# Miniprotein binders against b1l550: the designs that were tried, part 67

Target 1, 279 residues: b1l550
Amino acid sequence: MRLPEELLERARDIHSEAPSHRIKLDRVGSFGLKVPVEFKGFLLLAEADVWVSLPEGRRGVDLSRQVEAIYELSNPPKDPFSLCREAAISLLEKLNYADSSGVSIRFDAPLQDGESLKYYGVEISSIASDEIINKIRVEILGMTACPCTAELIRAYKSSEIAATHTQRSLGILEVSTKAEHPDPDKLASIIERAMSSPLRTYTKRPDEGGLVIRSLSNARLAEDVVREMIHLFLEEFGHLPEDTHILAAVRSMESVHMHDIYAERSFSLDEIRKEISSH
Below, E stands for the ipSAE of ESMFold2; O stands for the ipSAE of OpenDDE; V2 stands for 0.75 times the mean of E and O plus 0.25 times the DockQ between their complexes.

## First folded at step 7 (miniprotein)

Design qi9 (at its last look DockQ between E and O 0.97; V2 from the best seeds 0.00; counts 0 for: pae E 2.5 > 1.5)
Fold by ESMFold2, look of step 7:
Structure qi9 (fold): chain B 279 residues (1-279), chain A 82 residues (1-82)
Amino acid sequence: as target 1 above (279 residues)
Amino acid sequence: DPVREAFKYFLEAYKLIMEAWKLLKKGDVEEAAEEYEEALEKLEEALEIAKEAGNERLIRMIKRLIEYVKEMIEELEKKLKG
C-alpha cells in the first residue's frame, strides 16, 4: 500500500526536529550499499558507504537523499574514482545541514597475471568539508624470504646450501591527498616490487623454480620491505602535494612461526623528504 | 536553485582539477596549468552565486579550493620557468 503523498503536509518532519539530547554526530549514513562500477573495462560490483555529519540541532538524516546521491551517479556504471568524489560533493548539496560528507567504495581490482587474472584489494574514499581529501588503500599479497635464516644456513659448517623459509606477506599502501587518487595498479606494483617475489595465480614447475630463486636472491626483512615501498613510492608519486599522507605496512604470515610480524611507517611527503635529505 | 547552480560550477571546477592532476602524471605541465586556470574561472563563478545565496559553508569550500588552485598555478609557473 502506497500512502498518499498529500499526508506529507500534515505529518511532522521528524528528521528536522531537535533531538532530546543536542549532540553533534560525526558520521550518520548508509553502509554496505552495492553499486556497479567500471574499472579497466571490467564491470564490478563494489560496496559503498555514504555518510554526512549531523548538527546538534537536527534529529535525523534524510536517508533516501543520501542513497539518491550515490545511486543517481552510478547508473550507468562509471569509474569508481569519479563516482566516489562526485558522490561526496553531491551529498553536501543534497543534505544542506551537514558540515561534511564522506563516501567509501571497496572492490577487488583485477590485475593481469600471465594469461590469467589475480585480484588485489582497493578501498577509496573522498571526504568533503571545507576541503576535499581523497584517500586510497591498496592491499596485495606477495612472497617474502627470510634473510636471517638464509645467513644462518650459509654459515652452517660453511654450507653451500642456498635455502630459507618463504611466506605470504600482505603489503599495504594508504595515501591521503588533495590530489587525484593515485593509480591503484601503480600502488600494487610498488608493493610487489618491494617484496622478495610476486605471488602467481598458478605456475608450471620451471616457473615455480624461477619464483623461488627470485625470492632467495631478494630476501628481505619486513622492515626493509616497508623501506623499499617508501623509496619506490617517492620515485613514482613524489609530485603529489607536500601534505600528502602515506602509510606503508607489511604483515608477514611467517611460515616457521605461530605468529605474524608487522611493520609500518606513516609520514607526509614533506616529513620524509626532510628525513632523507638529512643523511 | 542558486545553491544547486553554485554546486554545479564547483563540481565542474573540481573535475578540471582532477584532469589537471592526470596531465601532471604524464608530465604535461603547461596543459595542466591551463586546466587549473579554467577551474579557477569556474570557481569564481561558483563563489559569486554562493555569496548571493548566502550559503556560508559553500563559500568556505569554494574559497578553500580557490586557494589550492592558485597555489598550484604558482607552483607550475615556477616549473615552467625552470
Scores: ipSAE 0.471, ipTM 0.821, lowest interface PAE 2.5, mean pLDDT 87
Fold by OpenDDE base, look of step 7:
Structure qi9 (fold): chain B 279 residues (1-279), chain A 82 residues (1-82)
Amino acid sequence: as target 1 above (279 residues)
Amino acid sequence: DPVREAFKYFLEAYKLIMEAWKLLKKGDVEEAAEEYEEALEKLEEALEIAKEAGNERLIRMIKRLIEYVKEMIEELEKKLKG
């Protein structure tokens, strides 16, 4: 049942009223929306957050307009990058009292693994204010082998390939830029290549053995992985604006300890280039 | 609606800027420069409309993006001459 139009005309606009406390809010919106996106030929149901800022003189945000903005752009489904950018801009258009807006879209991205699929986590965001910033976060699991234990075993028992403990490690790349969102598949590839070995969804025995041997032959500290990620990132994405910000991180789920090892570096492209050039 | 029209041009310009980055990634510097020039034209149109509408926020956004595009054009020109 729709309320009679006459009642709507009599109702005060609660959202436009002055709040009890004149305080600006940074983010007000709808979180956990489900939106269809097209990604690499797959139609995926992604989780989306949409928000705008709220000025101190306004009680509430027109939440319905926010939801409409993203769904209007989601039909037909499009790539999540364009959806984020266009929705962020549309939010500012529709909600003229807001000085900033943002959209975040999250999903598991399919990644081909031989005849099967593996996946990585991705969050694509765009924030619009006086500038538009595009952000992407990629998370993918890999395998690391510990070089320290390998050295201990080598010292005890002379072996060409020393036994060592292996564990799953989560690699993270987060990029914020004024440019287009970096290719998430490339980011995932950088993370995997920085690890001792990738993970596989399906392995035959010879392949599994090869994977383990590769890992043992490419033993890396969490610190090594992060440094390698940064190095590979600079090679692939060195063309991005100098003010592009990057977070490179690894969380190693250590198999011999109850705790994880974590390493990270946050940097801008200009900062890291200066650092590397000084050596 | 003048504001809507200004946002239309703004969005179109922004799409061109994103395309320019794609082109740069491929090494197509000349084509990227063309896209930035077209984006600049659209932003200038958007700016005039936004001024007429009196939308100060949009004016700031457009001006900032114009500055960015001009900087990029200058950088590309240096690459093309070098």
Scores: ipSAE 0.491, ipTM 0.838, lowest interface PAE 1.1, mean pLDDT 91
ESMFold2 (binder alone), look of step 7: mean pLDDT 85; pTM 0.821

Design rd2 (at its last look DockQ between E and O 0.01; V2 from the best seeds 0.00; counts 0 for: pae O 12.5 > 1.5, placed apart)
Fold by ESMFold2, look of step 7:
Structure rd2 (fold): chain B 279 residues (1-279), chain A 82 residues (1-82)
Amino acid sequence: as target 1 above (279 residues)
Amino acid sequence: DPVEEAKIYFRYAKFLIKLAERLLERGDVELAAEWYKEALELLEEALEIAEEAGNEELIKEIKEEIERVKKLIEELEKKLKG
């Protein structure tokens, strides 16, 4: 059954009306979409957000065209970085009243851990306007050990390897750049190397002892984990554009206390180089 | 257009169903069940939109697919428990 064409066209274009209040909106879109992606041969079901800017003279967005843009590009499944960038560009083209668009894609990335797999969190974004800005956030669990307690116990018992409390810690690297998204595995590696020990998915008792000993032998303050992450990041990614922005952080989930410890630093490459060269 | 919007979700749900079938053929029963559940949510969204639009042919087609997918999910969950 068809409505008269005049009524159907009016209903389909109601979003082009002027709003009661002419106020620009920065992000209007659909959040929590499920999209398939292919990452290193794995077929993953990622979560995506899509949005566009909305000028002050337009009442609403065409939401179906937003979801269509990313749905079309996700069939067949492809690399999530390509999907993210291409969808952001497609959104801006399809909804040409917008001056910017954005796409975020979140998934758990598989990482080889001996003979097993473990996973770490990845969120990528592409924001398109007259330029494209790419963002990636990587979160991975590791182990940290407190050096303050380790030194007290070492002095008390005169032991070669000191005991201290250990805890699971979440390391975070977030990069915003005009270049292509950095490789998430390299970001995850930087985080793990900055910590006291990696977190393994499978450990027999002899391996557990080695992991604990490595953590105790490599005890670090949360503050120094963040500093080490920055150092390692600059070694690997210092070539990125000068206005690249980075956030490095660690959240330690204390086994002894009822609260987390958190340390972070954000910077641009331009900013950190000036800071380091002034010393 | 509500009818076109419902069809977008319906076609996408069917696409996810085909991917879930591929996962099941590879032996990934638990993962396939999760993808079928996501597809079911899309089918239910498509049905809601189609019902508001009053498109009886599309409503029937979506309902048939929902019933089929629900049956599949039940069968897979039974296998996972057994």
Scores: ipSAE 0.455, ipTM 0.817, lowest interface PAE 2.4, mean pLDDT 83
Fold by OpenDDE base, look of step 7:
Structure rd2 (fold): chain B 279 residues (1-279), chain A 82 residues (1-82)
Amino acid sequence: as target 1 above (279 residues)
Amino acid sequence: DPVEEAKIYFRYAKFLIKLAERLLERGDVELAAEWYKEALELLEEALEIAEEAGNEELIKEIKEEIERVKKLIEELEKKLKG
């Protein structure tokens, strides 16, 4: 039943009222929406967050308009990069009291792994204000082998292949830029290449053995992985704007300890170029 | 590099062979036979890769090891049946 128009005219717009406390909010919106996206020929159901800023003089945000903005742009399904940018802009247009908006889309991205598929985690975001900032976060698991244990065992018993403990490690690249979103597949590839070896969804015994031997022969500390990620990133994406910000990180889920090892570096392209040039 | 790949499989096979030998020393004939069979599969894979790469020396080494392992498996299977 639609409420009678007469009642709607008499009802106060609660959202437009002055709040009890005049405080600006940075983000107000709907989190955990489900939106269809097209990614590399796959139709995926992604999670989406949409938000706007709220000025100090307004009690609440029109949440229905926010939801409408992203769903209008999601039919037909499109790539998540365009969806983020267009939705962020649309939010500012529809909610004229906001000075900033943002959209974040999260999903597991399919990645070809021989005859099967593996995946990596991706979060694509755009923030609109006086400028548009695009952000992408990629997370993918790899395998690391410990060089320290390998050296200890080698010292004790001479072996052609030094035994060591191996574990899964999570590699993370987060990029914020005024340019277009970097290619997430390339970011995932950088992380995998920085590890001792990639993970495989399906392996035959010979392939599995080869993967382990490769890992043992390419033993790396978490610190080594992060440095390698940065190096490979600069080779592939060094053309991005100098004010582009990067977070490179690794969380190693150590197999011999109850705790994880974590390493990270946050930097701008300008900062890291100056650092490298000084050596 | 296909040659390096073949060498990796060959080294892994040799490792499994050593493991099987140790199992035999412990009297675990059944388990040793299983590991020799696994090693044989790896040797065959290594051989295919080496043949594609055209490395004659590596092909020869792998073939010699295949013959050795096949004989060992036959001997162990006879022991398990008798």
Scores: ipSAE 0.000, ipTM 0.203, lowest interface PAE 12.5, mean pLDDT 87
ESMFold2 (binder alone), look of step 7: mean pLDDT 86; pTM 0.823
OpenDDE base, second read of step 13: ipSAE 0.000; ipTM 0.175

Design rd6 (at its last look DockQ between E and O 0.01; V2 from the best seeds 0.00; counts 0 for: pae E 14.8 > 1.5, placed apart)
Fold by OpenDDE base, look of step 7:
Structure rd6 (fold): chain B 279 residues (1-279), chain A 82 residues (1-82)
Amino acid sequence: as target 1 above (279 residues)
Amino acid sequence: DPVEEAKLYFRFAKFIIQFAERLLEEGDVELAAEWYKEALELLEEALEIAEEAGNEELIKEIKEEIERVKKLIEELEKKLKG
């Protein structure tokens, strides 16, 4: 039943009222929406967050308009990069009281692994204000082998292959830029190449043995992995704007300890170039 | 380099064989037999790679080890059935 027009005219617009406390909010929106996206030929159901800023003089945000903005752009499904950018812009247009907007889309990205598929985590975001900032976060698991334990065992028993403990490690690259979103597959590749070895979805026993041997022969500290990630990133994406911000990190899920080892570096391209040139 | 890859698999197989030998010394014949079988699979892979690379010396060494391991597995299986 549609409410009678007369009742609607008498109803106060609660969202447009002055709040009891005149305080600006940075982000107000809907989190955990489900939106279809097309990624590398796959149709995926992604999680999405949409938000806008709220001025101090307005009590609430029109949430229905926010939801409408992203769903209008999601039919037909499109790539998540365009969806983020276009939705962020649309939110500012539809909600004229906002000085900033943002969209974040999260999903597991399929990655070819021989005859099967593996995946990496991706979060694609765009924030619109006087400028548009594009952000992408990629997370992928790899395998690391500890060089310290290998050295201890080698010192104790002369063996052709140094035994050591191995563990899964999570590599993280987060990039914020005024340019277009970097290619997430390339970011995932950088992380995998920085590890002792990649993970595989399916292996035969000889292939598994080969993977372990590769890991043992390429033992790396978490610190080594982060430095290698940065090095490889600069080689592939050094053409991005100088004000591009990067977070490179690794969380090693240590197999011999109850705790994890974590290493990170946050930097701008300008900053890291100056650092490298000084050596 | 295919030759280096074959050598790597061969070394790994030898490492596993040493582990199986230790298990035998500890009296775990069943587990030792399983690891010898795993080593045999790695040796066979090493052999395929070495044959593709055409390294006659390495092929000979791997084949000798395969024969040794096969005999050992047969002996252990007889022990487990008896």
Scores: ipSAE 0.005, ipTM 0.182, lowest interface PAE 13.5, mean pLDDT 86
Fold by ESMFold2, look of step 7:
Structure rd6 (fold): chain B 279 residues (1-279), chain A 82 residues (1-82)
Amino acid sequence: as target 1 above (279 residues)
Amino acid sequence: DPVEEAKLYFRFAKFIIQFAERLLEEGDVELAAEWYKEALELLEEALEIAEEAGNEELIKEIKEEIERVKKLIEELEKKLKG
């Protein structure tokens, strides 16, 4: 059913009214929108969030214009980085009462794994105001030393511990910068190179009989994976602006209350360089 | 304009369907089914908006597409079980 024209006009006017409480809102928008993107020749289904800030003197936001902005830019499908940045700029222009806008786009990126594909998680964001800040988070599954093995290695520092136990772990790199988004494949490569091995891909099959699991004799500690990610990141992306912010982390994927692994380091480029040069 | 908003969601859903059809032609039945399901969600959103707007011709068009896509998803899921 259609709304009467008078009700539509009143709904529009309500958005421009002053609210009962004059409190600024940081993010008002539409979340969980499904959009196709084209990434490295693949058409992928992505999930997008769009929002604007809402000043303390304005009651509401025009949600239809937000949704329209991203859908207009997504047809035909284009690379998610251009979509993200252009949509953020368009939102700020279309909703001129806002002092900032943001767009996030999440998708699983394909990565060649022999003759098959595997996927890694990507979330990009562009936040527009007087300037544009670009964020990218890459997550990729791999294996690290389990808490038992990690504890033994830390305690004894011995290569004679030949029997190793591993667990599924998520390697994470997150970058916030004024420059263009770093290439997600390069971030994924950094994580993979920092980890001892990728996620096991062999499972029980009726026609093969039994379970196939690889043992990892040289499993890395989560702490060492994080350090290696930082080292490799600096080699690849040390040219980014000095106020670029990075988070490097490894998180256990197993649901265990004890002996879970989590290691992280957050830093800006100028901060980490000073730290390294001090020793 | 609610009618134009409903048409936008409807056109986008048909765009997604187009790519699902391409995947199906290439033999990627499981991925095609996934895309058809996402298209169905967009069609249902378009229908909700069209019903709010009271555009009977658009409602009829969207419902026809929903029925078609639902039947196709059922067929593809049967193939995936076999």
Scores: ipSAE 0.000, ipTM 0.278, lowest interface PAE 14.8, mean pLDDT 78
ESMFold2 (binder alone), look of step 7: mean pLDDT 86; pTM 0.828

Design rd8 (at its last look DockQ between E and O 0.01; V2 from the best seeds 0.00; counts 0 for: pae E 13.2 > 1.5, placed apart)
Fold by OpenDDE base, look of step 7:
Structure rd8 (fold): chain B 279 residues (1-279), chain A 82 residues (1-82)
Amino acid sequence: as target 1 above (279 residues)
Amino acid sequence: DPVEEAKLWFRFAKFLIDLAEKFLERGDVEIAAEWYKEALELLEEALEIAEEAGNEELIKEIKEEIERVKKLIEELEKKLKG
């Protein structure tokens, strides 16, 4: 039984009614959608969030229109960067009462690791208003070795290679810019290079031993990793607009403690340049 | 560089040997024996790489250390059986 058209029209009117409290909302939308994307030759099923702002005089958002906007643009599947930007713009066009919109797409990005694949986490976003801001967050695991324990052992034993505890560390780079999204593979590479050693999906015994030895010979504090990430980022992406905002962070899952060690720095390119030039 | 790789493994093996010696000094003969065995495996790997690289000096050094470690393991195993 098709609900009478009259009942459908009345139900639609609820979203356009004045709310009981006239308060603007920053983000209203659908979270956890599944959308296909093409990334580096792979067809991936990604998670997507879509949202718009809601003015103080409107009770609710037309959620169906939001979902339609992103799925229309997802067939055929395209790169997630274009999908984010185009969908954000489309949302503003379709929902004319909104002054801002946003799209976020999350997936595990494949990364070549010898004969196998490893992965890093990526979240690609675009926010549209009077301007378009592109955001990308990359997360990848690496390995860190503790320099403090290494020094203790070295002091006790005159050995060239000092034993120390190692742990997995999660490196994070988040970039917000008015320019195009930075290359996520390059961001992942920066994080890996800032660690004591990368992680490998598949290793032969000699390769594994070599990886561990490399880590031990390149012991770094969490603080060292963050500073190195920033340094490498500036070398690779220093050409981005000065108002580009960056978050560099590491979470070390300490093997000798029940808790994690965390370090971060948030900055704009103009701020960090001034800081470095002052030394 | 295969020569540098062989040297790296050789240094790592020596580290394990030093560790084994410390355990031995503490009276932990069984643990020491296990670390010497691990060191021996690394020495053998280093030797293989050095032989492929054709470095005669390094090959000689590694072989001498292998013989030393083998004798130590034999002595420790005799102590553990006795």
Scores: ipSAE 0.009, ipTM 0.198, lowest interface PAE 11.4, mean pLDDT 86
Fold by ESMFold2, look of step 7:
Order: structure tokens, then C-alpha cells, then sequence
Structure rd8 (fold): chain B 279 residues (1-279), chain A 82 residues (1-82)
């Protein structure tokens, strides 16, 4: 953990005084703390943010008490969801002038990929007030294709041009709910299945100097991947509270064009059901 | 209270050191080195506060731990290169 001396000095000198401008602040805290977590049998190094709200009548927060709240609970290491929730509750208790608190924990989650491991990004949060709201964001790499690539697959054409229309893309699912955090492996699976691409099988013909795309299945457009992620999410998690909020998105990672492609949709479960029932 | 604040940071650093040692016992050398480096940052912060407070016994304790941790980090980094 690295806390700048200037922040510590400021906290010690002025934090209990009334401010010159009485303005409430939504998030004041320590960001980028390193904490251990236990996830699915793995002991991982995670990064955590902790914060509280600051009422208009208080000039500053006691930063050391925020750090204490999460470090105390991280020994012995525990699952990141329990740590996140318990630390948020502890912050609100320790800093009784706050009306809300929050904890975010970020880590790279291992996922079995045949005989080896791959990793995907996870960020979880718990925000405590008179209730607890749990958020989770997962990001995982996959493949998307433009309509041109899908056409070439059907025609079984080989071309250097076809290689420039194959893209690595980042799939994103973010869920905010009053229920327990969804299992990140299930969210990652939804993204992978929505992004599954016939372009995983690439061959190169040495005698022709080109990339041959040999797949029997069509690759999906980024827009259709987002729609598929929503469909799969509703099948797996449609039982969550009606006010659960979801963001589904895809961002291109390959710079074969002037800029990346991005598609997203945000919705609540209540909202999307009304939309679907209208069609 | 600067003395109590320095002791708090020193205790946090020792907690991270203990965790790093557990990672080493498991053979997780790269992770252990990262936690020792985090602990060193906390030790250096604790030392600065202890020096401001003029607590000479605490200063000595913290400096001894800093020296020990620095040597350990150097050894672990050699293992990661070999």
C-alpha cells in the first residue's frame, strides 16, 4: 500500500474542521490498495478502492481508518465478495459521519482453458447505505467479424484483405443488483458464447502467402454480439430483482481501421422485458 | 498522534511481510516479491513519521526491518531472473 505523505498530512491537520464551502462529497477515500483474495481455490493479488460519503459539515476523512477497515478483514484472505461487502459495512460503522460507503475490488480471474489457464478481468463493488447494492463487471477477450469476413467464410476465399477484417474484441458485462454478485465465471461464459467466432481456426498457405479462413460457422457483428449477450444473460439471470441494472458492450481491440468499433446497451430487467414484450 | 500513526503503518507493513512469507512457503516467489515491495513502501512511510516524532527506538526498529526487507527483495528478484 502506498499513501502519499501529503494526503496523510492533510488528513491529520484539517479533517475534523468545518469546511469553508459546505458541499457534500460523494466519494472520498483511498484508491489502489493491494489486498489478497481467495477466488475458486486461487490466492490472488487484487487491487481495492475504499471510500465514504462526506457530509457538508465535515472538512475531511480519516484515511487511516478506511485502510484499516479493509486490511483488518483481509487477514486471513477470503473470497473477494465477502471482503467487499464486509469492508463496506465496516467503513460505514467506523466512519459514522458518512451516510454511504463503497468498496471496489479488481483482479484477474483464472479460467480453465483446456490444460492451461486463461484470465479475464473482474471488478466487484459493494455500496452500503440503508441497503447494500452489489456491482460486478467482467471483461474478456474474444473474436468478432465484419460482414465482409462472414461473406469470405461462405465463399472460402483466401486473401490478405480477409485477414484485415478479423478483429480481437473485448466483451463487457456489468451488473448492479441488490442480490448477491453474479458468478463472474458465468458472466465470462455468457460473453464467450456470445462472441464465439468461426474465425478461431486460421490457416496460412505458404505457397499463396495469404490467410485462409476455414470455418463452417459465421462470425457475429459487434452489434449482434451485444444482443446475444443480453439474450444469454436473461436466460441465466432473468430471475434477479426487477431493478437490476445491466450494461452489455463490445469494443474492438485490433487497430486495422482508423478507429475501434464500440457497441453497448444499458437496461434494467424491468425495462428490457417491457421492450421485448412490445415486439 | 504521530507516534501512534507510525506504529499503525509499521503494524500494517509487518502484516504484509507475514503474508509475503506465506506466499514464499507456497513457492509463489513472484507474488511474494510484490507483497514485500508493498511492505517496504509502508515501512518507509512509517519511518518518515517516526523521524518527525523523534521516537528513536521506533526509528531503529523500522530501519532494521527496512534493511532486512530490501535484502530479501533483492534475493527474490535474482531467483525470478534465474
Amino acid sequence: as target 1 above (279 residues)
Amino acid sequence: DPVEEAKLWFRFAKFLIDLAEKFLERGDVEIAAEWYKEALELLEEALEIAEEAGNEELIKEIKEEIERVKKLIEELEKKLKG
Scores: ipSAE 0.000, ipTM 0.323, lowest interface PAE 13.2, mean pLDDT 76
ESMFold2 (binder alone), look of step 7: mean pLDDT 85; pTM 0.816

## First folded at step 9 (miniprotein)

Design fc1
Fold by ESMFold2-Fast, scan of step 9:
Structure fc1 (fold): chain B 279 residues (1-279), chain A 82 residues (1-82)
Amino acid sequence: as target 1 above (279 residues)
Amino acid sequence: DPVEEAEKYFWEALKLIYEALKLLEKGDVEKAAELYKKALELLEKALEIAIEAGNEELIKLIKDFIELVKEWIEELEKKLKG
């Protein structure tokens, strides 16, 4: 038989021992934890990762303290942004040997689509050290159409031709900032507005309905979508600190090619404003 | 308030899941499996009350967690057999 208190003491002793090799580790923790969160009035099941840095002289981390930190703060459920930030701070306080801590929380966010809901992907994190850095990544599917295809359809005035030349595209916005997490619904809105058209909850194929016609009327290259996302982002979130870092990307699942098209741009607010003002 | 009652059963299940995770860290697979099974019972009670209350958001949350806990129990039972 094992006594729990003796096991806890023994585990702490082992973790505080010198390692076989004096190498610092950047992230050590508990990954794939399931936590309930409250998001804009919805109770959702989210997936969380928690970690800390491990110094070169210490063999291991106390994983049970990491799990304690997030579950202690998740009962009752709270908004995932506060949970993320508070848990990262708590980890650093509980594990005094660590130089940094982090928490990531992933969930599918509801978005109103007519009389029903659709869902988009959200991943948020908070990384605590001498400062707190907040990150958010939003991914949402939409429709795009090649401008060359749209021009051919205009020339021939054929709705049947239109039906074969639209494709699904994944839009991505990732923001890293010392300010609070940006509103993911606003990020999702930026992505959808930058695309040819949004996907509907009841649309099973891209060749159905008025979405195809709208996509072709608003034809855009992946490169066009990324540029438009950046433009719309600056309009909505240009007030963030100048050292805020953004990734804007699009992956187009091309219907007429055997491979995907990908376009991206990473930048800081300071960098992009100087670039735009010089033109 | 039936919604509040369903939430209480749900929180009690989460507490048991946390204890099971601590036991798994120590290598106590058998006791962890027992706690997951008890958590499943509490989640099923929470689901019954949530359905009667008609709270669709809470019903979805509890159902998702039930499926997750069932998968955890199956994996631990496989380990105990092997």
Scores: ipSAE 0.000, ipTM 0.209, lowest interface PAE 15.6, mean pLDDT 78

Design fc10
Fold by ESMFold2-Fast, scan of step 9:
Formats: C-alpha cells, sequence, structure tokens
Structure fc10 (fold): chain B 279 residues (1-279), chain A 82 residues (1-82)
C-alpha cells in the first residue's frame, strides 16, 4: 500500500517527463475554483481560474501547486485585486518552469441603489511575466430607449407604447493596464450614466413608470451609449498609461425583435486621443 | 437582513467544505483540514446571524453542520499525527 506522499511524488515525476510532442502551451491550469474575497466591506464568494504557461519540454503542470498558490493567499479573505496580483506572482515562484502566470477572479459586486442593494458583474485578472498586466471587466444592466420611437411617443404621450420600446441593455467596460485595476464602482457608474436609465431594485411597489419616463427623456441608441461610455471613461481614467487598452460595448435586448443589437469599440488610450484630436 | 447574512455565510462555508472534500479525495489531508477549519469559522458566523434572525430551522441545520465538520477536523488531525 502506498502512502499519499508517495503518490504525490509519482504524480510530480510524470508531469516533469518529456511530452509526446514538443509544443509550448499558453495556458494550463485549474479553472472554476471557489474562493472567498472581501470587497468594500462585503464577504463574497468568487470564482477563480489560475494558469501558467507550459514549456515545450515538460509534459504537465503541477495543478496542486496552482491551487495552493491562490488558497494560501485567500485565508483570511482579502480584496480580490491584491489576491489576483499576489497569486499570479506566487504561481511563478512555485512553478519556476513557467514563463508567465495568470489569475482571474469573477464575482457579483454589490452597488447601493437607494435604500437597497443591486449587483453587477466583475471579472478581474492579473497576468505576470517580466511585467504585470491587470485587467478588469464590468457588466451592468440598464435601460435604453430608441430616439426614433421616443419622438413618436412624445407626439402621442402613450405610456403603454413607451414601455414596449424600452429595453434592457447590458453595458460592458473592459480595461487592460500596467497600472492598478480601476475601481469597478467607477466603471459601473460610467456605464449607468451612459445608459438611458439605470435598472433599479424593486421592493413592494415597482416604479416602472419612473424608469420609462427617465429612459424616454434620455433616449439613446446602443451606438450612442458606447460613445458616451468612451467619453466618460476618458474624463475619469485618462490619466492611465497610454498603452492601456479598453473595450466598451453594449448589448441591447430588443423587446420588439427576436434578436439583440450589439455595439462595440476596442482601443488604446494613445489611439483614441489621436483619433479625437484629428477631428 | 440577518437571514440573508446567515444564508450567505452558510453557502460560503459549504463551498469550502466541498473543496476540502475534493482535497481529501486527492490525498491532501493537511490542506483539507485547514479548509475545514476555515469553513468552521464561517459556519460559526452563519450561526450568529441565524440566531439573530430567530430562524429555528436554519439554526438547527447550521449546528448540525458545525458538529459534523468539528468531528472531521478531529479525525484528520489524528490521521496527521500518525
Amino acid sequence: as target 1 above (279 residues)
Amino acid sequence: DPVEEAKWYFELAKELIDYAEELLEKGDVEEAAEFYKWALELLEEALEYAIEAGNEELIKEIKEEIERVKKLIEELEKKLKG
């Protein structure tokens, strides 16, 4: 009968063997790990992926070392940004055959909505090599209203028609930078301000009429929302390094159509500033 | 809402227990014991909120899980000593 230590030693030996084909792999790791994090005073259950690059001469990765790297740093729970960066660095220290490492952490972030809370999606990553690149993606639902439909409704003042032509829209901001992760609450705020109206938490009496009226007063195409998100992003985060890369996108879930409308722009800060200044 | 807080901590503890069980299946007894201990701390937090809420069914469920996890920790610590 073999002791567990002997089985672990044998597993490590197998991973150190030469592979069937001498091909480098970019990302090999443990995906879908559950980790507690502390975010702005809240204890949240997050989902994490951890990975490393695998050189052409090594058969496999020590997955137990990857799990060890993130879990050692997650007790007690800490902020997901520090956890992400520290775990990525720890992976390279523990798995010295790797050229790069990465950690992604996903969770639903609480956001104050009057007297209640609502939630928005956050995914953060840190990729470590000779440098560290930090990435954050924020997704939040809001309301949009078509300007063409809003003009027709303005003429006839029909709340029933207005309700039919307001749509849920998912706003997306993704930032990749050598600087620290941007504050996700500020990114969520940018998205909500770019929308026709934020989506609110309802308690006993839903205020659907108020949302419809706000949406019609600030009617915007998906394309308008993306442009406004970029404008607001530059006002808040224009100080980030010039090679910072941003993705701004909106997916509108059309209530009168069986398909979604999608608008997107990807850019670096250097690129967008030159584009704006040339006009 | 103390009921929501209790359920939150209880869910988080259950995820750590599931992970500890996965580690135990893989033969990592020492690491499994540490994650069970962490889960126990979160179960105790969940119990405080459940008591504040006066939810008798949730109190009973959490107490049963605390006792189960305490016994598992004792068994794993004995195994680690030899």
Scores: ipSAE 0.000, ipTM 0.098, lowest interface PAE 24.0, mean pLDDT 80

